# Ledger of designs, part 82: VHH binders against q9y6x5

Target 1, 379 residues: q9y6x5
Amino acid sequence: LPPKLLLVSFDGFRADYLKNYEFPHLQNFIKEGVLVEHVKNVFITKTFPNHYSIVTGLYEESHGIVANSMYDAVTKKHFSDSNDKDPFWWNEAVPIWVTNQLQENRSSAAAMWPGTDVPIHDTISSYFMNYNSSVSFEERLNNITMWLNNSNPPVTFATLYWEEPDASGHKYGPEDKENMSRVLKKIDDLIGDLVQRLKMLGLWENLNVIITSDHGMTQCSQDRLINLDSCIDHSYYTLIDLSPVAAILPKINRTEVYNKLKNCSPHMNVYLKEDIPNRFYYQHNDRIQPIILVADEGWTIVLNESSQKLGDHGYDNSLPSMHPFLAAHGPAFHKGYKHSTINIVDIYPMMCHILGLKPHPNNGTFGHTKCLLVDQWCI
Short names: E, the ipSAE of ESMFold2; O, the ipSAE of OpenDDE; V2, 0.75 times the mean of E and O plus 0.25 times the DockQ between their complexes.

## First folded at step 3 (VHH)

Design j40 (framework vhh_8dlx_2; at its last look DockQ between E and O 0.58; V2 from the best seeds 0.00; counts 0 for: pae E 4.8 > 2)
Fold by OpenDDE, look of step 5:
Structure j40 (fold): chain B 379 residues (1-379), chain A 121 residues (1-121)
Amino acid sequence: as target 1 above (379 residues)
Amino acid sequence: EVQLVESGGGVVQPGRSLRLSCAASGFTFSSYGMHWVRQAPGKGLEWIGNINHGGSTFYNPSLKSLVTISRDDSTNTLYLQMNSLRAEDTAIYYCARDYWGESRTLYFDYWGKGTLVTVSS
């Protein structure tokens, strides 16, 4: 049988949730498969960028989705979660579903994974759902599994996206045991539903399934705020993105804006674009604004109005609180194997290998995932 | 204190037009994108559209032909023009202040109490 792969993302599933909360279904999934305890995601640690990194194997500067909110100064175009349909934003890379879709006797399916409802390089998945947050997980799951089971050409790659526990993490904060226990219980139940559905359809034994996430969540507080208005007049710049990484488009001389911001807070690093640390791989793209502000973990950049979020993400990608996990099950994966850490960009070459696809040039290292795979040597 | 107050709702006949307003206060209105969201009876929230701080508008494809969003920064007012109203457009309509999206989920940090629009013959 041709290999099949289902990639599932639960947005904002912090890696250490697995240590701090109970996941009977997910643990069973892991027991019969593999776990990567920490996945180092890409900077910035936001939804659109990281989801695209998973499916392209590229850093944000390379695939061009550099934030959830973007502005292109040349075309004057804007990108946001409510305006993500322009292929202009996505065409700097080729996501795996496109690669797969272009193969003979293969098709791709998608349930609301970022970018899947947009024609990228003039290609869109044979089966996809337009993003609608109101659509239940069950409906998404039903469509995905139907397509995996009954499509012709057969669906060999599918994506499934769910918005939790991210939304709740923002609302309650990751350290709220009471509320997050409830939320994460629901997530585990959804994983149970997924597994049950696959078993019922006879897909479980032959389908490779990856369950992962794009980023974690850190605890925020009203006591840890950085008010930009205290440092610079808002008339001097346009805010393209706010917190915890602010993207600043100066309306006056960039140096002047920089000088006004550079000492704004001891809990915020201010970078000119050319001075962004190399380790972020967040420099070589025109969509990155001239100045970026990076708040320390748990600090929130605000204007005069205070934020109500108790959790946030987007911080330094070296922070454990920003890291998601990866679990996988299927013919391609070992059983009962745990791995400490990989880079999120490493997922792409692994998926390509599983599917027998030639990967596009990417930043991933296949060697980092070899130990997860039954057909590879592990040292 | 951030305040959003919707107005202009009421009972209208099918095929009619209606303009809703949202009065904003307590923040620099011109610096924020604004959204319209509605909730029909027994249904979930439905995003209608938004206008960013630069004046660009974006709409739910299912409603694009029906609605126009505009803003007046001088009066701190957001508008929703609805044309050719149908019974299915009956809902509570909310204005909401945009917060930079943290996920694919639309995020609003503030919204009004809503205004009821009833489309009935």
Scores: ipSAE 0.084, ipTM 0.588, lowest interface PAE 3.3, mean pLDDT 93
Fold by ESMFold2-Fast, scan of step 3:
Structure j40 (fold): chain B 379 residues (1-379), chain A 121 residues (1-121)
Amino acid sequence: as target 1 above (379 residues)
Amino acid sequence: EVQLVESGGGVVQPGRSLRLSCAASGFTFSSYGMHWVRQAPGKGLEWIGNINHGGSTFYNPSLKSLVTISRDDSTNTLYLQMNSLRAEDTAIYYCARDYWGESRTLYFDYWGKGTLVTVSS
């Protein structure tokens, strides 16, 4: 009987929400499984980059999804929408569902994980849903569980993506205890529904389930704005991405644009591409622009306007506010084990091990996740 | 200040076409992607589609054959052309400014007030 894995993402689930709110269903899941309290994500701390890093084990400069909005200087292509289905953007890496389908007589299933509705290296997930934000969590769950139970070749890798608490985190900010409490309770109820559905269908005891997220959320304010228009005129550059990491494509001399920006705000760092800190692993890709601006935590870059955002992400990946968590349950995992931290790129080689797949070369370290697994020596 | 003002809504008979407009002011319109989103009575938000700053369009697969999005950067105006209208298309239609790749969350920095479209005989 081949091992099976369901990977679930709740977009924007900041790790410390677990300490500040009650999650009875998630807590029961963790008591019979494992918890990694912090997952150090990749830079930039945005949805598409981090979701692709989870399933490839690669830094953004290596897998090519370097932002939610990006421009490729070689081909002159623009990616500015999560509904863009051009395989070009995704072909610099091989995600785990492709490897799963190609190495063994196995199928993959997907409910809306970024990239799963795109043919990557001429391979699309065996079962998938085209991305549509209006489709309920229940409908996504119904399809995934149907495919896990009723597929030949068997579905051994399945993914499930949900947009909350990210949408509410942006709208209300993570410090709005009243609104965030309501949203997070709803998510805990969805986790309860997930577990009950898997139990009812006879899947629970033999299925490995990972619940994780791509990033956290930090509080923003109209008192913390960086007005880019006060420092440089629009005629000097093309804006590829704005906030909190701005991607600048100069229309004039790069040094002249850099000099106009470098002292613009005490709450923003300005980098020439070659000067981007090595710790970000964000330099070696044609989709990374010649000048990158990085706002300090909680600061929003604007173009001579106010911002209605009360929460945001994309900031420095060393910030705890940007970190998600990882919880897991199933035959591969210990019961009642807590681990402090792993890197988000470590998830991929761990998942390959659970599924018996040979991982593609990646930036993860299997040793970092050994203590989670029953078939590994922890110490 | 940023403002988005939708127009062109009203009562329309089934099977007909309707074009909605969104007039933008207070920002450099040509630098932003723009979205159309609707909300039917008693239902959640449904994303219709968007157009990026370069003019490329992306649509909800369920609606792709029924709608066309376009923009005129010289007049700071966004358009939604709707064809073969049905009673199910009755909704408030909003335009929204794309805050650089957050279309999955349907969170946008600025929304219009909406324009009501009622498909009824």
Scores: ipSAE 0.463, ipTM 0.762, lowest interface PAE 3.0, mean pLDDT 91
Fold by ESMFold2, look of step 5:
Structure j40 (fold): chain B 379 residues (1-379), chain A 121 residues (1-121)
Amino acid sequence: as target 1 above (379 residues)
Amino acid sequence: EVQLVESGGGVVQPGRSLRLSCAASGFTFSSYGMHWVRQAPGKGLEWIGNINHGGSTFYNPSLKSLVTISRDDSTNTLYLQMNSLRAEDTAIYYCARDYWGESRTLYFDYWGKGTLVTVSS
């Protein structure tokens, strides 16, 4: 029988939540499988870019989803996470579900992973749900398991996306133990439901399951605001994205805009595009604006003084607060193995290996994930 | 102090139209995208759509033909026009201020208290 893989994302699941909160169901999943304690994600550490990096193995500059809010100067097109359907934005890469379902006798299924309801290279996931945040986890899981069990040609790759703990992390902040404990307990119950459903349907022993996330969350405060209006008048630029990485399209001479911004706050780094640190791999795409502003951890860029934001992400990808985890179980994976770190782009070549797919050119390193896999030599 | 206040809710017969308003204060309204979200009795939140600071609108595909979002930056007012109302459109309707690209997780940094719309014959 062909190998099958289910890729699950719980948005905004910070790696150290595993140490700071109780997860009986997830810990049992890990005990029977593998854990990567920290996944180093891609800059910027936002939802759409990192979900696309997982499924393409590419840095954001290479796959073209460089933020949750984008502008293309040539076409004059705008992208947001509420306006994401134009294939133009997605077509700079080929995600794994497209490659998978183009193989003989294979299909792909998706429950709301970013991009799976878009025809990318004229190909949309074989089975998919249009994004709707009102659809319960149970309904998403029911559709995914139905497709895994009943489709012809068979579904060999499936994805499942859930919005928590990201939404609650923004609302409460990751350090609100009472509220986040309640939220994370509910997520652990959903993981328990997932495992139980797979067991009931006879899928558990022969399906490979990856549970991961796109980024973490850091604590914000009303005392840590960077007021952009104090440094520069609105008329001098078009704002493409605001916080914690602002994307600035100058309306006047770029150097004049840069000079007004460069000393705006000691808690913000201001980069001309060509001066963005090489370690970000965030320079070589026209969708990256001429000036970006990168707030320090826990700082918020605002246009006015007030913000209710208590948690955020998007910061420097070297920050442990931005890192998710990865857990996996199934016939491809060892049992009871823990690994310290991988890069998020490494997940793609590992998934291609598990599925027997030839990976497209990518930035991942298969060797970084070898120790997770039963068919590989660890050292 | 940021405030968002919805109005225009009430009881309306099926097939009729209704316009909701959201009065905004305490911030530069024209600099922010704005959203409408609803919650039917016993249900979760459902995103209706948004209008960005440039006036472009985007809608939940299941509602696209039924609703129109507009804004008046001179009066700091957001509008939701709903047409051909059905019983399933009974909900509390909220306006919310955009969190700059986090709308998939339904996080918005300021919400109104909502206005109830009841569609009944």
Scores: ipSAE 0.191, ipTM 0.660, lowest interface PAE 4.8, mean pLDDT 91
OpenDDE, second read of step 4: ipSAE 0.035; ipTM 0.478
ESMFold2 (binder alone), look of step 5: mean pLDDT 82; pTM 0.828

Design j41 (framework vhh_8dlx_2)
Fold by OpenDDE, second read of step 4:
Structure j41 (fold): chain B 379 residues (1-379), chain A 120 residues (1-120)
Amino acid sequence: as target 1 above (379 residues)
Amino acid sequence: EVQLVESGGGVVQPGRSLRLSCAASGFTFSSYDMHWVRQAPGKGLEWIGNINRGGSTFYNPSLKSLVTISRDDSTNTLYLQMNSLRAEDTAIYYCARDYWGESRTLFDYWGKGTLVTVSS
C-alpha cells in the first residue's frame, strides 16, 4: 500500500502554548511520535503565505502568495481572504497535493486548507470542501477520514484545516490565560477526536499524521499603535495590506512617500522594496509593493482608527511568538523523539519523502528533518 | 464611530431592477473590502459578493449574473445593482466591512439592513 499522510493545521497555534497549557491528547500524540518544539515560519508570518509554504517548500517571494491581501499592478487584480479563488495567484508554484494527484493510483483530499479549492495548474484536489468557517471540525474530520478510507484511487495525501486558536488569539490576546485555556482545551479535545476516529477506522497504525500550525500570536495593546495618518495623507498612497506589515503603493513619487513614512514611528521599520532585508526572502516578486512597513512586535499599524485586536501575527519571523510547532505520528516517524527547531519550508521535502514523491525545486532542507524519520540516519 | 447605513430597499415587482446603497462613515472607506450579504425570511445568511479596495469584484456564483457591486470612494458609498429580481430575492440586505488582518473573511461592522420585497 502506498504511504498515506494527513496534514493538519490549527491556525495560530503558538509553540510555547505547549509549555504554558495542558494538552493531554496532544501530549499522548507526541509521546507516540515526534515533536519539533519550534518551527521558524516564513515572512510575512500570515496564514495564506505560510500554509502555502508548508505545501510547496518555498519562500513567499517564490510561491507568490506574499500576503493575505495582494495587488498585481499589471493585471490590476486583487487577492484577499474573500477573493482567493483565481488560479492566477497560486500558479507560481505547485503544491504537494497536485504533485501527489498526478501520480498513478493516487488522489488527494482537503478540508479547507488554503488553495485546495482552487484549480492550480488546471488541477484541483479530487476531494475537497469549499471553505466555510461555519462547518464544524467534526464534519471536516468525517469527510477527510471517509476519503482516506474509502476512495478509489486511494487518497494518499489529505489536509485538514481549523481556524483556532488564531481567531481566539486575535480576540482575547495570547496572554489571556482564562480564555485561551478554554480555547486550547477545546483544541486538545479535537485532537483527541481525531486520534479516536483514526483508531476506530483502523487507520492509526498506518497513517502518517502531521499536526502543525502556520504562525503564533503576539499580544497587542491600544497603547501600542502606529497611526499612519499622522505621517502621510491617505491620498498619496494605496494601502494593499495594513498590519503588522503594511504594503504601500505610492500614488505620488515613491521617494516622497518613503520620506514621509521613514520616521513615522520608532517602532516601525520602513523599507523600499530593494532594501528589504535578505533574511526575509521577501523581495523578488512583483506582488511585493514598492514600500513595506514592518511594525515591531506587539505594535499595530492603524489608520485614524482604533484597533480591535488584542493579538496579532505577521511580524518578523525570527520572533519566538510567531513560531508554531510540529508534531507527527505514524510509521514514518520515530516514537518519543523531540527536536528543537526546523524551518517551515523543510516540511515539504519531508512530506515528499514520506509519500515517495519527487519534490519540485524548493527552499527546504531535507537534512533538517532526518532525525524525525525512521528510515534516515540522525547525525 | 463606524457606521454603515443601507438604503434603496422596498417593494418591487418581479423582473425589475433595484439599486441599493450603503453609506459608510467613521473610517477610511477606501482602505477596506466591502461585502453585501442578505438574509431571506427563515433562512440563514447568504453572501452575495464583495468589492476589494482596488475595485475588483467577486460574486457568489449563484448570483453573479444578477448582481453588480461597485463603490465610490469619493463619497464613501457602496452599491449593489440587482437585475431581473425574483421572489426568492426577497430578503434583508446588509452591507458589511471586511475585518482587516483576519485569516479568513470576517465582518467587524454591519449595517442595519434594508428590506427588499419582490412581489407581484
Scores: ipSAE 0.022, ipTM 0.414, lowest interface PAE 6.1, mean pLDDT 93
Fold by ESMFold2-Fast, scan of step 3:
Structure j41 (fold): chain B 379 residues (1-379), chain A 120 residues (1-120)
Amino acid sequence: as target 1 above (379 residues)
Amino acid sequence: EVQLVESGGGVVQPGRSLRLSCAASGFTFSSYDMHWVRQAPGKGLEWIGNINRGGSTFYNPSLKSLVTISRDDSTNTLYLQMNSLRAEDTAIYYCARDYWGESRTLFDYWGKGTLVTVSS
């Protein structure tokens, strides 16, 4: 039988939640599998960019999904999260489900992973659900398990996406122990349901399962606001993205806009595109704007208004609060092994190896994930 | 103070059309994606669709061709046009502001809702 892999994402699952809350079902999963304690995501630490980095192994400047809101200076097109079905935005990379379908005449299945309801290079996931946040985890799981069990050609790569704990992290903030405990318990119960469903259907022993996330979450406050309207009049620029990374398209001289912004707040860094730190790998794409503002952790950029956000993400990817974890179980993985850190771009070449696919050129390093795999020599 | 106020609900005959409005205040309306969501009696929330800052619209496939969302940034108003109404469209209709910079339809402000009753 060909190797099979199910990739599950719980949006906004900060790595250190595992240390501060009880996860009996996830801990049972890890006991017979592997845990990577921190996954260093790509900058900007947002949902669409990092979900696409997981499945392409590329930095945002290379795969083209550089933010949840972006503008392409060459074509004059505007993207937001509600405009995710235009293939133009997704065509700068080849995600793993496309590679899976084209190399081995295999099928892919998707329950709402970003990009899977879009034809990318004229190839859409063989089975997919159009994005709809109102669809329950159970319905997504029912479809994925049905497709894993009842497909020709066989489904060998499947994805499952869930919006929590991100939605609650924004609403309550990650430091609200009462509300976050309730939300995280529900997620642990969903993991229990997932494992039980796979066992009952005879899939568990032969399926590789990865549980991961795209980013973490940090506490925000009404006391930590940066009012952009106090820095510069909006007539001087077009705002492409706001917080915590503002993307500024100047309507006047770029240097004049930069000078108005550079000393406006001690709690944000202002970069001309060519001065963006190399460590971000966030420079070489037409969708990255001429001026980028990066707020300090926990600070929110606003337009002369208050913010209801008690938690947010998008901050510097060196911050541990922005890091997710990765747990995995299945025939490809060691049992009871803990690893400290990998880069989020390393997940793609590891998944290609498990599935027997030839990866497209990518920014991941297969050596970083070797110790997780039973068929590899740990260096 | 951010405020969203829905209007235009009421009793309507099956097969007829109805347009709902949402008046926005207290924020820069043109900078936000906006959504319509409904809740039928005894049911959960159902996402209808959204309109982004550039005017592009996206709809729940189950409701596609029956609804049209539009916006007027000069009057800070969001609209939902509904055609060929059926009894199953009876619900409280809410407008919601998108959570800026989020990818997956997070809402930070909701209106109080407007009731639409489709009666035979």
Scores: ipSAE 0.356, ipTM 0.686, lowest interface PAE 3.8, mean pLDDT 91

Design j42 (framework vhh_8dlx_2)
Fold by ESMFold2-Fast, scan of step 3:
Structure j42 (fold): chain B 379 residues (1-379), chain A 120 residues (1-120)
Amino acid sequence: as target 1 above (379 residues)
Amino acid sequence: EVQLVESGGGVVQPGRSLRLSCAASGFTFSSWGMHWVRQAPGKGLEWIGNINHGGSTFYNPSLKSLVTISRDDSTNTLYLQMNSLRAEDTAIYYCARDYWGESRTLFDYWGKGTLVTVSS
């Protein structure tokens, strides 16, 4: 029987939530599996970019999903959440479900992971659900487990995406212990339901399961706003993305726009594209705009108004508040092992190894995940 | 302060058309994407569609051909045109502003909603 893998994402699950709240179901999962305490994600620390990095092993400049809102200067196309079905945006990389379907006669299944409802290199996930936030976790789980158990050719790679705790993190902020406790308890209950469903269907013992996330969350405040309208008039530029990373397309000379912005606030850094720090790996793509503004942690860039966001992400990927965790269980993984840190791009080559797939060239390092795997030496 | 006010709801007979309006204030309306969302009695939220600042529209595939979203930036007004109304279209209809950078998961400002009841 070919090896099988289910990849689960709980959007915006900050790593240190594990230390500040109780997760009895997740802790039972970890006890018989592995835990990576911190996953260092890619810049910018946003949903679409990091979800695509997990399944391609590439930095954003390489896979082309460089933000949740994008503009391509060569083709003059605009990307927003409502336009994510255009294959143009996704074709700069090959995600693992495409590789899974093309290298072996195997199927892939997807419950709403970003990109899985788009044909990429003329290949769409064998089974998928179109994105709809109204669909319950239970319905997504029912479809995934049905496809894992009743497909020919067999489903060997499956993905499951859930919007929480990101939505609540934005609404309440990560420091609202009462509201976040309620949300995180519900997520733990969903993890319990997931494990129980897999056991009842006879899938649990032979299935590799990874539970992870794309980013964390930091507390924002009405006291930490950067009013961009106080820096520069809208007639000088087109705004492609706003906060906490603003993407600026100048309507006049780039140097003049830069000079108006560069000293406007002590709480944001202003970069010409070629001056963006190399450590971000956020420079070599036509979808990265000529001027990028990066707000300091917890600061929100606004246009002469307040912000309802009490929590946000997208900040510097060196910040621990931006890091998710990774937990895994199954025949490929050790039992009761804890690891400190991996890079989010390392998940892709690890998953390729588990599935017996040849990875496409990627930015991950297989050696970083060796200690998690029973068939590897971690020296 | 940002404010969204829906209007145009009421009792409508099956098979008829109805146009809802959303009046926006407190922000530069022309710079923002806008959404329509509904909630039928005893059910969850259902996304209807959105319109970006440039006028491009995207719809829930289940509702495409039955609805049209448009905007008038000169009056800061968003519209939802509904055709061939059925009893299952009975819901509270909400106008919502894009949650900048996260519009896929959450909206930052919502109106109070306008009730549409389809009955004969």
Scores: ipSAE 0.136, ipTM 0.596, lowest interface PAE 5.4, mean pLDDT 90

Design j5 (framework vhh_8h5u_2)
Fold by ESMFold2-Fast, scan of step 3:
Structure j5 (fold): chain B 379 residues (1-379), chain A 122 residues (1-122)
Amino acid sequence: as target 1 above (379 residues)
Amino acid sequence: EVQVVESGGGLVQPGGSLRLSCAASGFTFSRSSYGMGWYRQAPGNQHERVAIITRGGSTNYPDSVKGRFTISRDNAKNTGYLQMNSLKSEDTAVYYCARDYWGESRTLFDYWGQGTQVTVSS
């Protein structure tokens, strides 16, 4: 039987939620599989960038999805939720579903993963759903399992995306134990549903399943706001992205804008593009703006207004609060193995190995995930 | 403080039209950190994003309403609108005007209004 892989993302699932809340279904999944306790994501720690890094193995400067809101200085195009289906934004990398379809007569299936309803290098997932947040987890799961069982050429790679706990993390904040407990219990129940559906359909024994996320969540407060309007007049720049990483396109001399911003708040760092720390791997792309502001953990940049967000992400990728986890089960994975940390870019070459695909050049290191796999030596 | 007020809902026959209004206070469309969107909830369904308009004026619609619904804003009146044409029974829902966290989350929005009921029935 050809190897099959289902990649599942629960958006905004902070790694330490596993230690602070009960997950009976996820714990049963892990007991018979593997757990990576922390996944160090890429900077900036946002949804579109990190979801694309998972499936390309590339830093954001290399794959081109550098934020959830972007401006390309060369073409003068703007990216937001309103135009995420323009292939231009996604064409700087080759995601795994494209590679899967172009090698070995295989199909890919997708339920809402960012980028899967866009033709990338003239290739779209063989089976996909156009993004619609109102579609239930059950309907997404029904479609994915139908396609895994009833497709020719066979679906060997499938993705499933769910918006929680990110939406609730933003709304309530990760420290709201009562509300987060309810949300996380519902997610655990969805994981139980997933496992039972796969067992019922005879898929469980031969399917590799990865459950992961793109980032974590940190507590914010209306007591921790940085008013950008107190730093600089809005007429001096165009705002490309705001918080917690502000992307500034100057309308006047760049140095003058930088000088107005650089000492405005003790709770943000201001970088000229060439001075962005090398450890972020966030510099070499035309979609990265001339000036970047990086707020300290838990601080929100605003434009002379309040923020209703009690939780946020996008912060420094060295912060444990920004880290998701990875759990996996299936014939490729050991049973009952725990691993401390991998980089999010390491997931791509591991998935290529499981599927027997030749990976495109990437920033991941296969050696970091070897101990998870039954066919590898981990010394 | 920050508030939106929805209006314009009602009962309409299939194929009819309605225009919803969203009056905002506590922030302005011309210089907001966030976009504005229309969201709906029908009995038995979770919330669905129906239309968004970004700070820069770009719009987005799901396939279920694309070509039938148009979102717009009037910065001088600080008011957003949803023009709904060729209405179907499936469009029956409570419609909410919400601040959409532009680029932050695919589903995050703040419900500040009470919503306006749209019923499409013969």
Scores: ipSAE 0.288, ipTM 0.666, lowest interface PAE 4.0, mean pLDDT 89

